# Designs tried in a protein design chat: VHH binders against Sushi domain-containing protein 2 (SUSD2). Part 6

Target 1, 195 residues: Sushi domain-containing protein 2 (SUSD2), of Homo sapiens (Human) (q9ugt4r445to639)
Amino acid sequence: RLASAFGDPHFVTFDGTNFTFNGRGEYVLLEAALTDLRVQARAQPGTMSNGTETRGTGLTAVAVQEGNSDVVEVRLANRTGGLEVLLNQEVLSFTEQSWMDLKGMFLSVAAGDRVSIMLASGAGLEVSVQGPFLSVSVLLPEKFLTHTHGLLGTLNNDPTDDFTLHSGRVLPPGTSPQELFLFGANWTVHNASSL

## First folded at step 17 (VHH; from a3 with S58E T101R)

Design d6
Fold by ESMFold2, look of step 17:
Structure d6 (fold): chain B 195 residues (1-195), chain A 125 residues (1-125)
Amino acid sequence: as target 1 above (195 residues)
Amino acid sequence: EVQLVESGGGLVQPGGSLRLSCAASGFKFRSYAMSWVRQAPGKGLEWIGRIYSGGSTEYNPSLKSLVTISRDNSKNTLYLQMNSLRAEDTATYYCAKGRYRITPSGTLEYTFDYWGQGTTVTVSS
């Protein structure tokens, strides 16, 4: 059960719903109480290779923690082509290693621009560079069925409830672009809950 | 070839302190979580704690007030600092390496694959 976010940013939920949300700030991609899994992303205008900002926003960082695990953030290295990984807010180096056994997760870097994280629950993240932004994929084991919310939707094999607000209210199919923006903004990370 | 060599054991008086070392070779020490385990005479193995590649630690709750685990990746060395030692802390202390494995249920668990020969600590007047 795969969900993804890429581009400016285009989302594909766990149940297959597609939408675009051009917010600016930090957002909840996924919360799953079953394992206390939290995935958050930062969206902002991108810097293209020629130094020009993009017109829309996209993901420039993603952070993950499950339970009391280490906190990993993957972000654009403020230069074209590269990723930077932070462990508990400290930058890591991969010049001498390509993987690390972390508390509650296994971290691997492939080809210097693809970061993979497997969490103790079996959940996984893959992060790569796509143009001026990140491409993020999240894979969840079946045990997460009915246990997810956030911008990547509710995993229950029913895409009609993927636009579920914090309140539990479900936005209907065919929601306007303005209402989709409200859905995205509804999942804004508050400073106290930021990873 | 993976090698783990503990040192620093010996006789210490009750209330004393001791720092054990584990010299590691034959693997990418920096990438792995490392653990300390002890075995008192006539008893089973008791897990002391683990330090992960990035420095985060986990301790046996019953021992947390007694011990501190640290590592120096530049020296490929794992440390165990023990304070306020009592006779019941007399044991052989082992350094251990493992790896994450995927369980049949699809989760990650850390399992041991290599052990040192141990260093003996005796707490006695």
Scores: ipSAE 0.678, ipTM 0.878, lowest interface PAE 0.9, mean pLDDT 84
Fold by OpenDDE, fold request of step 23:
Structure d6 (fold): chain B 195 residues (1-195), chain A 125 residues (1-125)
Amino acid sequence: as target 1 above (195 residues)
Amino acid sequence: EVQLVESGGGLVQPGGSLRLSCAASGFKFRSYAMSWVRQAPGKGLEWIGRIYSGGSTEYNPSLKSLVTISRDNSKNTLYLQMNSLRAEDTATYYCAKGRYRITPSGTLEYTFDYWGQGTTVTVSS
């Protein structure tokens, strides 16, 4: 099952719910206790090609870890375009290699603007540059059904519970933009949990 | 052609240390996770540990305190440092190249596809 986040940023949950959340900060895209999968994203104003800053926010970094796997962060390169990849907080160079066998994951980089990560669980991430922001796609196998939470929702083929707060409270599908903002804000990553 | 050539084996006294080397060629060494395995006489294969491309390591819990795996990508060489060797550490030690594969269940599994000829370590007084 596929979920995505792109643009300023627009989210499509695993169950197909669409919403926009323009918060600034680090947020939980996905957590799954099943494998201790964690996907976090940083939302910031973007820098356009002409050097101007966008009025809205978008994803500028994505970090992923599953269990005791390596931690991979993919972020926009500073004003150079393309992506920068960090492994356990160290910048990787892909000048001589385009893929790596990492602990608990397989990492590949294509053309400097696309990163693919396959995790041991079968979960997958694709991160690509789209304008001044990142596009993130998360693909989960069905074993993750009912085991996900975060901005990308609860994977259970029920879109009505996609706006589930950290507390477990579910906001209705017709939730107002104001409440959706609070929903997004509710999934802010605390400093201690930041990948 | 993928080649893995182990070296450094020999006779060592109990309590001694030994560093094995594995010279790799024929593939992009730096991108691959590499493992050490061993086989004692009359016993099955035993996984020792693995070092991933980024330098992270994973060890057999039963051997973790006795071994350290490292790599030098500039030399395409894998190392196995063994300390406090015991008689039961007597074995042929193999360097192994692997790859991730997708299992029928959709998970990512690490497998071995190439092995060296091995180097024999004998721990004896």
Scores: ipSAE 0.878, ipTM 0.935, lowest interface PAE 0.4, mean pLDDT 95
Fold by OpenDDE, fold request of step 23:
Structure d6 (fold): chain B 195 residues (1-195), chain A 125 residues (1-125)
Amino acid sequence: as target 1 above (195 residues)
Amino acid sequence: EVQLVESGGGLVQPGGSLRLSCAASGFKFRSYAMSWVRQAPGKGLEWIGRIYSGGSTEYNPSLKSLVTISRDNSKNTLYLQMNSLRAEDTATYYCAKGRYRITPSGTLEYTFDYWGQGTTVTVSS
């Protein structure tokens, strides 16, 4: 099942719910206790090609780890160009290589503007540059049904519970923009858990 | 053509140390995870450990305290440092090239696709 986040930023949950959340900070896109999968994203104002800063926010970095795997972060390079990839907080160079066998992960980079991550569980991520922001797609195998939470929702074929707070409280599908903002904010990454 | 050539084996006394090397060629060494395995006389293969492209390592819990795996990508060389060697560490040590494959269930699995000729380590007083 596919979920995505792009733009300012617009989210499409695993169950197909659409919403926009323009918070600034680090947020939990996805957590799954099944494999201890964690996907986090940083939302910040973007920098246009002409050097001007956007009024709204978008995703500027994505970090992923599953269990005791390596930690991979994909971020915009200086907010003006392609992608930069970090492995366990160290910047990687792809001048001589376009893929790597990592601990619990397979990493590949295409044309400097698209990163693919395959996790041991079968979960996959695609991160690409789209305008001044990142586009993120997360693909999960069926075994993750009922095992996900975060901004990308609960994968269970029920879109009505996609706005589930960290507490487990479910906001209705017709939740107001103000409440959706609080929903997004509710999934702020705590410092201790930041990848 | 993929080639893996182990070296550094020999006779060592109990309590001694030894560093094995594996010279790799014919593939983009720096991108691959590499492993060490060994086979003692009359016994099956035993996995020692693995080092991934980024330098992360995994070890056989029974050997973790005695071995360290490292790599030098600039030299396309894999290393196995062994300390406090015991008689039971007598074996032929192999360097193994791995690869991730997608299983029928859709998961990633690490497999070995190439092996060296091995280098023999004999621990004896």
Scores: ipSAE 0.879, ipTM 0.936, lowest interface PAE 0.5, mean pLDDT 95
Fold by OpenDDE, fold request of step 23:
Structure d6 (fold): chain B 195 residues (1-195), chain A 125 residues (1-125)
Amino acid sequence: as target 1 above (195 residues)
Amino acid sequence: EVQLVESGGGLVQPGGSLRLSCAASGFKFRSYAMSWVRQAPGKGLEWIGRIYSGGSTEYNPSLKSLVTISRDNSKNTLYLQMNSLRAEDTATYYCAKGRYRITPSGTLEYTFDYWGQGTTVTVSS
């Protein structure tokens, strides 16, 4: 099942719910206790090619870890407009390689603007540059049904519970924009849990 | 053609250490995770540990405290350091190239696809 986040930023949950959340900070896109999968994203104002900062926010970095795997962070490169990849907090160079067998994951980089990550569980991530922001797609196998939470929702073929707070409380589909903002904010990554 | 050539084996006294090297060629060494395995006489294969492309390591829990695996990508060389050797550590030590493959169920599985000829370490007084 596919979920995505892109633009300013627009979210499409695993169960197909659409919403926009323009928070600034680090947020939990996905957590799954099944494999201890964690996907986090940083949202910031974008910088246009002409140096102008956008009014809205977008994703500027994505970090992923599953269990005891390596930690991979993909972020926008400030200078080149491409992607920068960090492995366990260290910047990687892809001048001589385009893929890596990492602990618990397979990493590949294409054309300097697209990163693909396959995790041991079968979960997959695609991160690409789209304008001044990142586009993120997360693909989960069926075994993750009922086992996800975060901004990308609970994967259970029920879109009515996609706005589930960290506490487990579910906001209704008709939630107001103000409440949706609070929903997004509720999934802020605490400093101690930041990848 | 993929080639893995182990070296550094020999006779070691109990309490001593081994330092083995594995020279790799014929593939993009720096991109691959590499492993060490061993086989004692009359025993089955035992996995020692693995070092991934980025330098992260994973070890057999029974050997972790005594083993260090490292790599030099500029030399396409894999290393094994093992300390406090006992007679039970007598074995042929193999360097193994691995790869991730996607299983029919869609999961990522690590497998070995190439092995060296091995280098023998004998621990004896």
Scores: ipSAE 0.885, ipTM 0.940, lowest interface PAE 0.4, mean pLDDT 95
Fold by OpenDDE, look of step 22:
Structure d6 (fold): chain B 195 residues (1-195), chain A 125 residues (1-125)
Amino acid sequence: as target 1 above (195 residues)
Amino acid sequence: EVQLVESGGGLVQPGGSLRLSCAASGFKFRSYAMSWVRQAPGKGLEWIGRIYSGGSTEYNPSLKSLVTISRDNSKNTLYLQMNSLRAEDTATYYCAKGRYRITPSGTLEYTFDYWGQGTTVTVSS
């Protein structure tokens, strides 16, 4: 099942719910206790090619870890407009290699603007540059059914519970933009949990 | 052609230390995870540990306290540092190239696809 986040940013949950959340900060895109999968994203104002800062926010970094796997962070490069990849908080160079066998994951980089991550569980991520922001796609195998939460929702083929707060409280479909903002803010990553 | 050549084996006294090397060629060494395995006389293969491309390591719990795996990508060389060697550590030690494969269930699994000829370590008084 596929979920995505892109633009300013627009979210499409695993169950197909669409919403926009323009918070600034770090947020939980996905958590799954099944494999201790964690996907986090940073949302910030973007920088246009002309050096102008965008009015809205977008994703500027994505970090992923599953269990005791390596931690990979993909972020926008400040100067090149491409991607920068961090492994366990150290910047990687892809001048001599385009892929890596990492602990608990397979990492590949294409053309400096797309990163693919395959996790041991079968979960997959694709991070790419789209304008001044990142686009993120998360693909989960069916075994993750009923086992996900975060901004990308609960994967259970029920879109009505996609706006589930960290507390377990469910906001109804069609909730107001103000409440959606609170929903997004509810999934803020605290410093202790930041990848 | 993929080649793995182990070296550094020999006779060592109990309590001694030894560092094995594995020279790799014929593939992009820096991209691959590498492992050490051993085979004692009359016994099966035993996995020692693995070092991934990024430098992360994992070890056989039974051997973790005795071994350290490292790599030098600039030299395409894999290392196995062994300390406090015992008689039961007598074996032929192999370096192995690995690869991830996707299983029929859709998960990633690490497998070995190439082996060196091995270097023999004998721990004896």
Scores: ipSAE 0.884, ipTM 0.938, lowest interface PAE 0.5, mean pLDDT 95

Design d6
Fold by ESMFold2, look of step 22:
Structure d6 (fold): chain B 195 residues (1-195), chain A 125 residues (1-125)
Amino acid sequence: as target 1 above (195 residues)
Amino acid sequence: EVQLVESGGGLVQPGGSLRLSCAASGFKFRSYAMSWVRQAPGKGLEWIGRIYSGGSTEYNPSLKSLVTISRDNSKNTLYLQMNSLRAEDTATYYCAKGRYRITPSGTLEYTFDYWGQGTTVTVSS
């Protein structure tokens, strides 16, 4: 199953629910206890070509770790307009390679504007540039069914529980804009859990 | 052609230390994870550990206190530092290259594809 986050930021959950959460800060896109998979993203106002900030927010960075794997962050590169990849908080150079065998993951980069990560579990992450923001896609094998949490929703073929809070409380599908903001804010990353 | 050449083996006293080297050529060393494996006389292969392209390591739990793996990507060279050597560490030590592959169940596994000729370490009084 595929979920994505792009634009301002717009989310499509694993079960197909669409919503927009115009938050600012770092958020849990996905946690899956089955493999200890964690995907987090940073949402910020974008910088337009004239140097001013956009009115809404979008994703500017995403980070991933599974179990005790290396930690990879992909973020917008301010000098080139493409993507920059960090490995365990150190910037990687792709001048001499386009792919790397990392601990627990395979990383590849195409033309500096598309980053693909395949994790030991079979989960995949693709990151690309979209205007002033980045676009993130996450692909999960079927074994993750009923094991996911976060802004990308609960994967169980039932979109009515995609708005599940940390507490386990489920917001109803026709949720108001105010309650959607509650859902988004509920999945804020705290410093201790930050990748 | 992939080539892996180990060196630095020899005779060492119990409790001593030794550093092995592996010179690599014929592939983009920087992108691959690299491993050390050993074989004691008359025994099967024993995995020592692996160092990934970014420098992270994993070790055989039974050996982790005795060994350190490092790499120098500018010299295409893999190293194995061994300390507090014991008689049971007598073996031929091999440098190995591999790659990730996708299993039939859709997961990633690291598999070996090339090996050096080995360098022999003998630990004796």
Scores: ipSAE 0.650, ipTM 0.867, lowest interface PAE 1.0, mean pLDDT 83
Fold by ESMFold2, fold request of step 23:
Structure d6 (fold): chain B 195 residues (1-195), chain A 125 residues (1-125)
Amino acid sequence: as target 1 above (195 residues)
Amino acid sequence: EVQLVESGGGLVQPGGSLRLSCAASGFKFRSYAMSWVRQAPGKGLEWIGRIYSGGSTEYNPSLKSLVTISRDNSKNTLYLQMNSLRAEDTATYYCAKGRYRITPSGTLEYTFDYWGQGTTVTVSS
């Protein structure tokens, strides 16, 4: 199953629920205890083509680790409109290679503006540039059913519980924009859990 | 044509140290994870450890205190440093190349596809 985050940042959960959360900071997109999978993202104002900041926020970086795998961060490059990839906080060069066997994951870069990661569990992450922000897609195998949390929701083929708070409490299906903001803020990354 | 050539084996006294090398050619060494395995006389293969393209390592827990794996991507060379050698470390040591593949169940696993001729280490007084 597919979930995505793009734009201001617009979220489509694994079970198809849509929402927008215009926060600033670092957030949990996905945690899955089954494989100790963690996907975190940074949301901040973007830089438009004319050099000014966007009025809203969007994703500018995403990081992933599964179990004891290497940690990969993909972020917008300062110098150009492309992507930078960091491996365990060290910037990688793709002038000599377009793919790498990493600990617990396979990393490939296509066209300089699309990064694909396949994790040992079979989970997939694709990151590309979309305007001033990143577009992030996460694909999960069926075995993750009932094992996910975070801004991308609970994968259980039931969208009514996609807004599950860190405490386990579920927000009602017809939540207001203010309640959706509280859901998003509830999944803020704290320093101890930051990738 | 993939080639892996191990070297540096020989006779060493107990407590000694030895560094093995593996010269790689015929593939983009820098992109691949590389492994060391060994086979003691009369025994099966024993995995020693792996170093990934980015430099991260993992080791057989039984050998972790005795070995260090490193690589030099500019020389296409894999290394195995062994310290405090014991008689039970007598073996033929192989370097191995593999690749990630998707299993029938949809997971990603790293499997070997080539290995070298081996270099023999004998630990004896």
Scores: ipSAE 0.656, ipTM 0.868, lowest interface PAE 1.0, mean pLDDT 83

